# VHH binders against Uncharacterized protein AF_1724, part 15

Target 1, 305 residues: Uncharacterized protein AF_1724, of Archaeoglobus fulgidus (o28550)
Amino acid sequence: MEEKFRNCILGLAVGDALGMPVEGLSIENIRQLYGEVRDFLPSPYGDLNAGEWTDDTEQMVVLAESILETVYFDPENFAERLKRWFLETNSRRIGPSSTKAISNLMRGVHWTRAGVFSDTCGAAMRVAPIGLVYHFSLNLVERYAEISARVTHTGTAAIGGAVAVAVAIACNVLDFSDEEMLEEVLRRVEAYDNLLAEKIRYANEISDRDVEYAVEKLGNSISSLDVVPMAFYSYFAGKDFEESLIKAVNAGGDADSIAAICGAIKGAKGFAIPERWLEGLKDREFLEELATKLYELHMRIVKLT
Short names: E, the ipSAE of ESMFold2; O, the ipSAE of OpenDDE; V2, 0.75 times the mean of E and O plus 0.25 times the DockQ between their complexes.

## First folded at step 5 (VHH; framework vhh_7ocj_1)

Design d2 (from c18 with Y99R T106E; at its last look DockQ between E and O 0.04; V2 from the best seeds 0.00; counts 0 for: pae O 5.0 > 2, grease 25.4 > 24.2, placed apart)
Fold by OpenDDE, look of step 5:
Structure d2 (fold): chain B 305 residues (1-305), chain A 120 residues (1-120)
Amino acid sequence: as target 1 above (305 residues)
Amino acid sequence: QVQLVESGGGLVQAGGSLRLSCAASGSIFSIDAMGWYRQAPGKQRELVAAITSKGSTRYGDFVKGRFTISRGNAKNTVYLQMNSLSVEDTAVYYCAAKRTDYWGREYDYWGQGTQVTVSS
C-alpha cells in the first residue's frame, strides 16, 4: 500500500514533467519536432528544465500539505494554502480558471463562492492525495474531491473529473480490478456529469485504438471533458506505466495534465515507474517523503477509527 | 531558450539609412512575433517595430513611415530598414522575440542590443 502511495505521487509528477514540454502542441507538431517523446525534455519557452514539473504537481503538493495539516480535508485551509502558493510561486502555467478563482479568494471572497463556472481540469489534476489518504471510504473520497474542486471550479465536468480521478486512485489502492474501478468511477461520475461518464466509458472501449484516434474522439483540450477521458484512455491502453505515459504525453494538448492524471492512476495501481524517469525528476526525494507522510496519515486515521 | 543576435548598427549621417538584422536561434519552436525596441540615454525603452509570424506589423508613433520591418527567408529572422534617420533616432536598438505558451502567457527574449548613432 505504501508503494502505491509513492508510485501515485511520483507518477503524477513524472507525467506532469513528461508532458510539460509538449503542452499546447498537436500530435502532428510533436511528431514533427520530436517524433515521439519518451523522456524528459526542457520547456521550449525556457521556463522549466527537463524533469521539472508544472502547476499540476505544485497544486497537488498544496493539497497534500493541506491534508497533512488538517488530517481531514478542510476547504478553508486548502483555499488559504492556494492563495499562499499563488503569491509565492514563479509558475507561469497556472490555468485561467484557477487564476480567477484564487484571485477571488485574494479579494476576500469566501471559498464557497470563489470558484468559477469552468470545466477546466485544474481540480482533477491535483486531487490524487484525496484518493490516497481517504481510500478507506469511497464516499468520503467523492465528497472531498467534490469540495476540493469547488474551491476553484464549479463546472459539473470539472467536479466530476476530480471525483473520477480520486475514486479511480482509491479503487486502485484498494486493489480493485480495472473493471471494478471503472464501474465505481462511472457510477459516481454520472451523478455530476453524464457526458463525462460516457466519455470515460468510451475511453476504455477504444483502448485498443491508437492515440490519434483517441484524441479525435475524446479531445485533448484543457477541459475536464477531454483531459480526464484521455487520461483514462492512456491508463487502459498501456500495458505498463511507461507505455501509458508515453501515450498520454504524445497525445499533445493539455499533455502535462493528461499525463499527470494518468501517472497518478497508473501509479496507484502499483505499476513501477521507470528508473530513468525517477532519476531525472525534480525533487524526487521531496515527493517520496510527501508520499510517505500521506501514507502515515492514512494509517493514523485508520488506526484511530 | 531563444538567443537573439543583432547586426547592422553603426554610425550614419542624418538623412541616411541603416538596415538592422536579427536572427533568433536556440529553439525548435516557432516564435510568435519579433520586433525592435530602442532605448536612448535617459529615456525609456520604446517599441520601434514588430512583426508577427503571420506578417502583421506595428510601428511606434515616431516611425511615421520611415522604417520598415520585414521577415527574412530564414526562419526567425527579421530586418529593420531605417530610412531618413535623424539625430533623435540615436539609441541602442534591441531585437526582441515573443512566445506564447499554452495558457496564453507571454515570454519575451532580448538581444544584447546594437548601437545606432545618427550624426548631424
Scores: ipSAE 0.025, ipTM 0.395, lowest interface PAE 5.0, mean pLDDT 92
Fold by ESMFold2, look of step 5:
Structure d2 (fold): chain B 305 residues (1-305), chain A 120 residues (1-120)
Amino acid sequence: as target 1 above (305 residues)
Amino acid sequence: QVQLVESGGGLVQAGGSLRLSCAASGSIFSIDAMGWYRQAPGKQRELVAAITSKGSTRYGDFVKGRFTISRGNAKNTVYLQMNSLSVEDTAVYYCAAKRTDYWGREYDYWGQGTQVTVSS
């Protein structure tokens, strides 16, 4: 179980770092420049080195540290930690919806009203700790994912995307089959956003098609309606962690979020992460310790400790 | 992410010409329509010209035959030939594109804009 926590957290960061250099590029640009991205690359913009991750991993850490402090999810604590993170981060990749929402929090707007009406994927990309720690109750996972999303995003696809990712991670820690996990995800997501649920189902249906086909059908924009289905496509289409992440990264667009989410879900299933990616990953030991702390928190909650 | 790359703006004397170009750089998606809008300070953004993937064109009334939009040889590339420019044409010119996805959702894309300044 602990290994699944570890691989979920590390997998998220690996995906983020793999996708970082090609964020914003089309699949055709990636093909022309690189052929196929298979390893960490430095940012073409000069802001990040190979193996460094972005706000996806940073916000995941913020959420993780919030629940490590409060034991159960406390949206006020998470909102305060997001404000501190925003003031202290050197990240140049913070999404516009997150920027607006956290600015609202800075102005004293209560977390119940600070979120912006947006479907961007910022809530889904960070939600992994909720799926890990609270996997003993899928209903709790869903509830906490929804509330964590609302701190910054009120769009139905953004909220549904966070629910989809958290539930998928929880199901994978519980050793659900892919079919069982998908059914559980779809049942819950359709209550938030019907189109998102349909696109996630379609992502599974086209898992035998190549990445170009998937991007044409599902999209690769920063919208949760694109990112989350593409991450599920990549999860289903790859036979192992490496293949899934290569598909996710080479989707382009919001590639770091697609690959971070795919890596989280694939890691939660227990797929091994290629050692070469772990060796190149920034702050690997910190992320491993974070995963251990989340696992120990889970054990403490279920009174297994 | 579809990215629109504009070029061709600048300073030109009244009566002169400019040619703007825009490409959906690296886009693999089919684009239903592309075009140009302009906005001068304190004024509303207005259509200059648009062309569909089938070649149908539309112009703002103020164009009065002076501008021509065309598709380039490269997919998802458009040009705006602007002739007989006047001071009133001074504005930021934005490339725009419209796409409808497999699910029927419409997407609008905008460039960052290129300044056109017409001196008297």
Scores: ipSAE 0.238, ipTM 0.643, lowest interface PAE 3.9, mean pLDDT 92
ESMFold2 (binder alone), look of step 5: mean pLDDT 85; pTM 0.865

## First folded at step 7 (VHH; framework vhh_7ocj_1)

Design f1 (from c18 with R58Y W103R; at its last look DockQ between E and O 0.02; V2 from the best seeds 0.00; counts 0 for: pae E 3.6 > 2, placed apart)
Fold by ESMFold2, look of step 7:
Structure f1 (fold): chain B 305 residues (1-305), chain A 120 residues (1-120)
Amino acid sequence: as target 1 above (305 residues)
Amino acid sequence: QVQLVESGGGLVQAGGSLRLSCAASGSIFSIDAMGWYRQAPGKQRELVAAITSKGSTYYGDFVKGRFTISRGNAKNTVYLQMNSLSVEDTAVYYCAAKYTDYRGRTYDYWGQGTQVTVSS
């Protein structure tokens, strides 16, 4: 089980770092510039080196450190840690909805009101620690994912996207089949956003089609309505971690989030991450230690129940 | 245009104290926070202390209770009291203000920096 925690956390960071250099590019632009992205690349804007990740991984770490401190999910603690992170980070790759919500928090708006009405994927991209730690109860995973999303996002697809990702991770840790995991995800997401549920179902149905087709049907914008279904498509379409992540990255658009989410879900299933990607990953040891701490937290919680 | 002007830096012996001040002028928007960052040669700029528009304070871990940020009676002024200084505190200290617009874009305004040098 500890391996699944490890590969979920590392897989998220690998996906983020793989997608980072092609964020905002169309499939055609990626094809013309690189052919097919298969390895870490430096940012074309000079802000990040090959193997470095973005706010997806940083915010996942913020959420992980929050629950490591509080044991249970405490939205006040998470909001406080987001403010500290916002003041300390040198990254300027922070999504606009998250940025505005954290600005609201900085101005004294309570976390129940600070979130912005937006469907961008910032809540879904960071949610993995909730799915990992609380996998012993899918209802708790769903509740905590929803609340964690509301700290920054109030759009139904943003909240539903966070639920989808956290539940998928939890199901994969619990060794659900892909079919069983998808059924649990769809049942819960439908209550939040019906279109998102329909697009996730469709992502599975078209998993035999190529990435260009999937992007045409599902989209690749920063919206949870695009990112989350594309991440599920990539998860279903690849036979292993490597193939899924290459499909996710080469989708373009919000590629770092698509690939981070895909990597988290695929890693939670236990698929091995190519060593070449782990060798090039920024702060690999720190992320491995984080995963171990999350696993130990889970074990501590279940011993008390 | 927002301008931030620092003062109070200088040379001090280890164990000594300095008080930095920063005044903001120009077209001031409602800001998220004001604070102090420092940068030593070859290192990345790091948070020293920040105070939000509602008075919450944040400190870098290296501060260890030695520094205190405060807001002056003038709403666009912040102070940093630095006590028990050590050689490791030697850096250029920058006043900063952080503003986020309605679209979610963050703007950082920086002063020119004031040198703090702590002699052993």
Scores: ipSAE 0.406, ipTM 0.789, lowest interface PAE 3.6, mean pLDDT 92
Fold by OpenDDE, look of step 7:
Structure f1 (fold): chain B 305 residues (1-305), chain A 120 residues (1-120)
Amino acid sequence: as target 1 above (305 residues)
Amino acid sequence: QVQLVESGGGLVQAGGSLRLSCAASGSIFSIDAMGWYRQAPGKQRELVAAITSKGSTYYGDFVKGRFTISRGNAKNTVYLQMNSLSVEDTAVYYCAAKYTDYRGRTYDYWGQGTQVTVSS
């Protein structure tokens, strides 16, 4: 179980870093520029080096540290930590919805009203710690995922996306089969967004098709309606961690988020991450320690209950 | 957290050479840059040389091509080859490491310093 925590956290960061260079590019552009991306590359804009990760991983860390402080998820604490992070970070890749929401928080708007009505994937990409720490209760995972999403995003697909990813991670930690995991995810996501649920289901159905087909049908924009289903497609389409992430990254679009989510879910399943990616990953040991702390927290909670 | 171990300092005659070494340990973060500073008696601490994780190098104005900083084969190790030393180079030399966390905050770690004395 501890290894799954590790692989989930590292998988998220690896996916983020792998996708970072090709974020915003089409499949065709990726092919023209790189052929196929299989390893870390520097940002074409010069803002990040190979192996470095973006606001996706940063926000995940913020959420993780919040949880480590409060034991049970506290949206007030999370909101405060987001504000602090936002003020201090050098990231230039923060999504518009998150930026607006956090700006509202900065102005003193309560977290229950600071979130913007947006379906962008900011909540889904960061939610992994919730799926990990609280997997002893899928209901709790769902509840915390929803609440955490609402701090910044109030769109139904944004919330549903966070729920989908958190529940998938929890199910994988619990050693659910892919079929069982999908069933649980779909059942819960339908309560928030039917279209998202259908697209996630479809993502599994077309897992035998190539990435071009998947992007055509599911999309690869910054919307949770695209990012989350594409992440699930990549998860199902790949036979191991590497293949899944390569598919996710080379889908283009919001590639860092697609790959981050895919990596988190695939890692939580227990698939090994290629060593070459781990060696090149920024702050690998920090992330490993973070995963350990989350695991220890989980154990503490279940021991006391 | 991060410990910097320095070596290679000592007494040398003018015109001579020294090679300083620094190894960082205990870091759970990726170090962005390592370098050397020096402080002579009665003077402020000043940059001697720095090297980033990507290999970019920077030198103090007084170096004038005499010193070369390089990365070692081991993780988070740096060397400072100092040639054509003069009495003005006499100082305590400090190894430094810098990293930036996910929040954008920078942290500096310093060694204890090693004495370099150049005699006339």
Scores: ipSAE 0.515, ipTM 0.811, lowest interface PAE 0.9, mean pLDDT 95
ESMFold2 (binder alone), look of step 7: mean pLDDT 83; pTM 0.839

Design f2 (from c18 with R58Y D101E T106E; at its last look DockQ between E and O 0.04; V2 from the best seeds 0.00; counts 0 for: pae O 11.1 > 2, grease 25.2 > 24.2, placed apart)
Fold by OpenDDE, look of step 7:
Structure f2 (fold): chain B 305 residues (1-305), chain A 120 residues (1-120)
Amino acid sequence: as target 1 above (305 residues)
Amino acid sequence: QVQLVESGGGLVQAGGSLRLSCAASGSIFSIDAMGWYRQAPGKQRELVAAITSKGSTYYGDFVKGRFTISRGNAKNTVYLQMNSLSVEDTAVYYCAAKYTEYWGREYDYWGQGTQVTVSS
């Protein structure tokens, strides 16, 4: 179980870092520029080095640290930490919806009203710690995923996306089969966004098709309606961690988020991360320690209940 | 928030030993390091010893191998074994905990302090 926590957190960061260089590119552009991306690359814009991760991992860490402080998830604490993160870091890749929501918070708007009506994937990409720490109750995972999403995003697909990812991670930690995991995810996501549920189901159905076909059918924009299904496609289409992530990254578009989510879910399943990626990953030791702390917190909660 | 409660200390003769204990409560999973500081009358507060969550230890220059900081079975407890005490070690000893956010912002938490008096 502890290893799954480790692999989930590291997998998220690895996916983020792998996808970072090709964020915003089409599949054709990626092929022209790089052929196939299989390792870390620096940002074409010069803002990040190879192996560095983006706001996806940063927000995951903020959420994790919030949970470590409060034991049970507290949206007020999380909102406050997002504000500090936003003000005190030089993060330049923050999504527009998150930026607006955090700006509302900074203006004194309560977290229950600060979220913007958007379906972008900011909530889904960061939600992994909730799936990990609270997997002893899938209902609690769903509840906390929803609440955490609403701090910044109030679109049904954004919320449903966060729920989908958190529940998938929890199910994998609980050693559900892929079929059982998918069934649980779909059942819960349908309560929020039926289209998202349908697309996630379809992602599994087309897992034997190539990435070009998947992007054509599912999309690869910053919308949760695209990012989350593509992440699930990549999860199902790959036989191991490496193959899944390579598919996710080379899909282009919001590649860092697609790959981050895929990496989190695949890691939670227990797939090993290639050592070459771990060696090149920014702040590997920090992330490992973070995963350990989250695991210890989980164990503490379970023992007290 | 983190609360720290010190115990131990008291009066001891020169050459004697004391063992201080500190128990943390609250957001204990956020703690990255715990340690001891001391403040003598008219002097500045100074680091005595610190231990990180990973077990790395640091000591003030005046310690010279006389003191040992350790963690209890519970990760939220730290001990300071003080041997070969001298009159110069007389001070209020404070337990401290540190939390650092991933981008480097630090938070410090302090206990109320415990008096250590070394007589000649």
Scores: ipSAE 0.725, ipTM 0.888, lowest interface PAE 0.7, mean pLDDT 96
Fold by ESMFold2, look of step 9:
Structure f2 (fold): chain B 305 residues (1-305), chain A 120 residues (1-120)
Amino acid sequence: as target 1 above (305 residues)
Amino acid sequence: QVQLVESGGGLVQAGGSLRLSCAASGSIFSIDAMGWYRQAPGKQRELVAAITSKGSTYYGDFVKGRFTISRGNAKNTVYLQMNSLSVEDTAVYYCAAKYTEYWGREYDYWGQGTQVTVSS
């Protein structure tokens, strides 16, 4: 089980770092410039080196460290840590909805009201620690994912996206089949956003089609309505971690978020991450320690309940 | 648009004190946070202290209680009182303001920086 925690956290960071250099590019532009992205590349904008990740991984770390401090999810603690992170980070890739929500928090708006009505994927991209730590109760995973999303996002697809990703991770740690995991995800997500649930179902149905077709049907914008279904498509379409992540990255658009989410879900299933990607990953040892701490927290909670 | 004017840097002996000042031209009510960052040669720029529009304060871990950020009575001015300075505090100190427009785009405004040099 510890390996699944490790590969979920590392898989998220690997996906983020793989997608980072092609964020905002179309599939056609990626093909022209790189052919197919299969390895870490430096940012074309000069802000990040090969193997460095973005706000996706940074915010996942913020959520993880909040939970490690409070044991159970505490949205006030998470909100405070988001404010500190926003002031300390050198990232220039913070999502617009997260930025506005954190601005509201800094202006004194309580976390229950600071979130913005937006469907961008910032809540889904960071939620992995909730799916890992609380997998002993899918209802708790759903509730904590929803609350964690509401700190910054109140759009139904944003909340449903966070629920989808957290539940998928929890199911994969529990060794659900893909069919069982999908059924559980869809049942819970449709209560938040029916279109998102339909698009996640379609992602599975079209898993035999190529990435261009999937992007045409599902989209690749920063919206949770696009990112989350594309991450599920990539998860279903790849036979192993490497194939899924290559499909996710080469979708373009919000590629770092698509690949981060795909990497988290695939890693939670226990698929091996190619060693060449782990060797090039920024702060690999820190992320491994974070995963170990989350696993140990889970074990402590289970012993008490 | 916000313009930042810094003052107060200079040379000081270890154990001494300095007070940095930063005045912003324009309305501070639109700024999420204002504060101080520093950069020593070959190092990444790091947060020294920030004060949010609500008045919450944040400090870098290296500060260890030695520095205090405050807002002036004029509301468009922030101060950094630096006590118990050590040679490790030698850096260029930048005043910064963070602004987020209504639709979520962020902007950082930076002063030109003021040198702080702590001698043994």
Scores: ipSAE 0.170, ipTM 0.664, lowest interface PAE 6.2, mean pLDDT 91
ESMFold2, look of step 7: ipSAE 0.051; ipTM 0.622
ESMFold2 (binder alone), look of step 7: mean pLDDT 81; pTM 0.824
ESMFold2 (binder alone), look of step 9: mean pLDDT 81; pTM 0.829
OpenDDE, look of step 9: ipSAE 0.000; ipTM 0.286

Design f3 (from c18 with I28F R58Y; at its last look DockQ between E and O 0.05; V2 from the best seeds 0.00; counts 0 for: loop humanness VH .151 < .165, pae E 6.4 > 2, placed apart)
Fold by OpenDDE, look of step 7:
Structure f3 (fold): chain B 305 residues (1-305), chain A 120 residues (1-120)
Amino acid sequence: as target 1 above (305 residues)
Amino acid sequence: QVQLVESGGGLVQAGGSLRLSCAASGSFFSIDAMGWYRQAPGKQRELVAAITSKGSTYYGDFVKGRFTISRGNAKNTVYLQMNSLSVEDTAVYYCAAKYTDYWGRTYDYWGQGTQVTVSS
């Protein structure tokens, strides 16, 4: 179980870092520039080096640290930590919805009203710690995922997306089959956004098709309606961690988020991460320690219950 | 990688003319604006001229009709025609480009700069 925590957290970061160089590019652009991306590359815009991760991983860390402080999820604490992170980070890659929401928080708007009506994937990409720590209760996972999403995003697909990813991670940690995991995810996501649920289902159905087909059908924009289904496609289409992530990254668009989510879910399943990616990953030791702390917290909670 | 390549700088006599060129490459994102800045020794960097993707032009107050910024025939190229140059125009001239990515985020990039020296 501890290994799954580790693989989930590292998998998310690896996916983020792998996708970072090709964020915003089409499949055609990627082919033209790189052929196929299989390893870390520097940002073409000079803001990040190879192996560095973006706001996806940063926000995940913020959420993780919040949880570690409060034991049970506290949206007020999370909101405060997001504000602090926002002020301290030099990231240029923060999504527009998150930026707006956090700006609202900075202006003193309560977290219950700071979230923007957006379906972008900011909540889904960061939610992994909730799926990990609270997997002892899928209902709690769903509840915390929803609340965490609403701090910044209030779109139904944004919330549903966060729920989908968190529940998938929890199911994987609990050793559910892919079929069981998908069933649980779909059942819960339908309560928030039917279109998202349908697209996630479809993502599994077309898992035997190539990435071009998947992007054509599912999309690869910053919307949770695209990012989350594409992440699930990549998860199902790949036989191992590497293949899944390569598919996710080379889909283009919001590639860092697609790959981050895919990596988190695949990692939680227990798939091994290639050593070459781990060696090149920024702050690997920090992330490993973070995963350990989250696991210890989980064990503490379970012991007390 | 995003690159801005500058050319056309050099030494010229007062009253003379120079034409600076800048070509931007390395991105699939759209350029919102391109322009020229200059920095003289001991002075702050200041705007010389800028042109937007829509063709709007802006000039520094010191230009007074002497300089003209224009787009080239090639994609993502700009020219700065500088006429009636004076010793006061001596500076390093920098090309700048503003990009907007697919998500609506903006990025500013700068060239390495080209020296313009006007002798009396």
Scores: ipSAE 0.225, ipTM 0.645, lowest interface PAE 2.7, mean pLDDT 94
Fold by ESMFold2, look of step 7:
Structure f3 (fold): chain B 305 residues (1-305), chain A 120 residues (1-120)
Amino acid sequence: as target 1 above (305 residues)
Amino acid sequence: QVQLVESGGGLVQAGGSLRLSCAASGSFFSIDAMGWYRQAPGKQRELVAAITSKGSTYYGDFVKGRFTISRGNAKNTVYLQMNSLSVEDTAVYYCAAKYTDYWGRTYDYWGQGTQVTVSS
């Protein structure tokens, strides 16, 4: 089980770092510039080195550290930590909806009202720690994922996307089959956003098609309606961690988020991460320690309950 | 249009104190936060202290309770009281304001910086 926590956290960061250099590019642009991205690349803008990750991983760490401190999910603690992160980070790769919500928090708006009406994927991309720690109860995973999303996002696809990702991770830690996991995800997501549920189902149905077809049908924008289904497509379409992540990153668009989410879900299933990617990953030891702490927290919680 | 001007830096002996001041002009004071960042040669700029528009304060871990950020009542200013200074605090200190517009675009406004030098 500890391996699944480790590979979920590392997988998220690997996906983020793989997708970072091609963020915003079309499939056609990626093909022209690189052929196929298979390894870490430096940012074409000079802001990040190969193997460095973005706000996806940073916000996942913020959520993880929040629950490590409070044991249970406390949205006020998470909101406070998001504000501190916003002040301390040197990154300008922060999603616009998250940025606006954190601005509201800075201005004293309570976390129950600070979230913005947006369907961007910022809530889904960071939610992995909730799926890991609380996997003993899918209902709790769903509830905490929803609340964590509402701190920054009130759009139904954004909330449903966070629920989808957290539940998928929890199911994979529990060794559900892909069919069992998908059924749990769809049942819960359709209560939030029916179109998102339909697109996630379709992502599975087209998993035998190439990534270009998937992007045409599902999209690759920063919307949860695109990112989350594309991450599920990539998860289903790849036979192992490497294949899934290569498909995710080469989707282009919001590639870092598509690949981060795909990496988290695939890692939670226990698929091995290629060593060459782990050797090149920024702050690998820190992320491994974070995963260990989350696993130990889970074990303490279940012992007490 | 927005301008930030720092003052109050200088040379001080280890263990001593300084008070930095930042005066803001323009229309952005209803912002996310104002604060102080520092940068020593060859190092990354790092947060020293920030105060949000509602008065919440944040400090870099290295501060260890030695510094206090506050905002001026009538002056549209922020102050940084720096006590128990050590040689490691030597840096250029920049006043900054962080503003996020309706669309989520981030704007950072920086002063020109004021040198703080701590001698042993």
Scores: ipSAE 0.127, ipTM 0.645, lowest interface PAE 6.4, mean pLDDT 91
ESMFold2 (binder alone), look of step 7: mean pLDDT 83; pTM 0.832

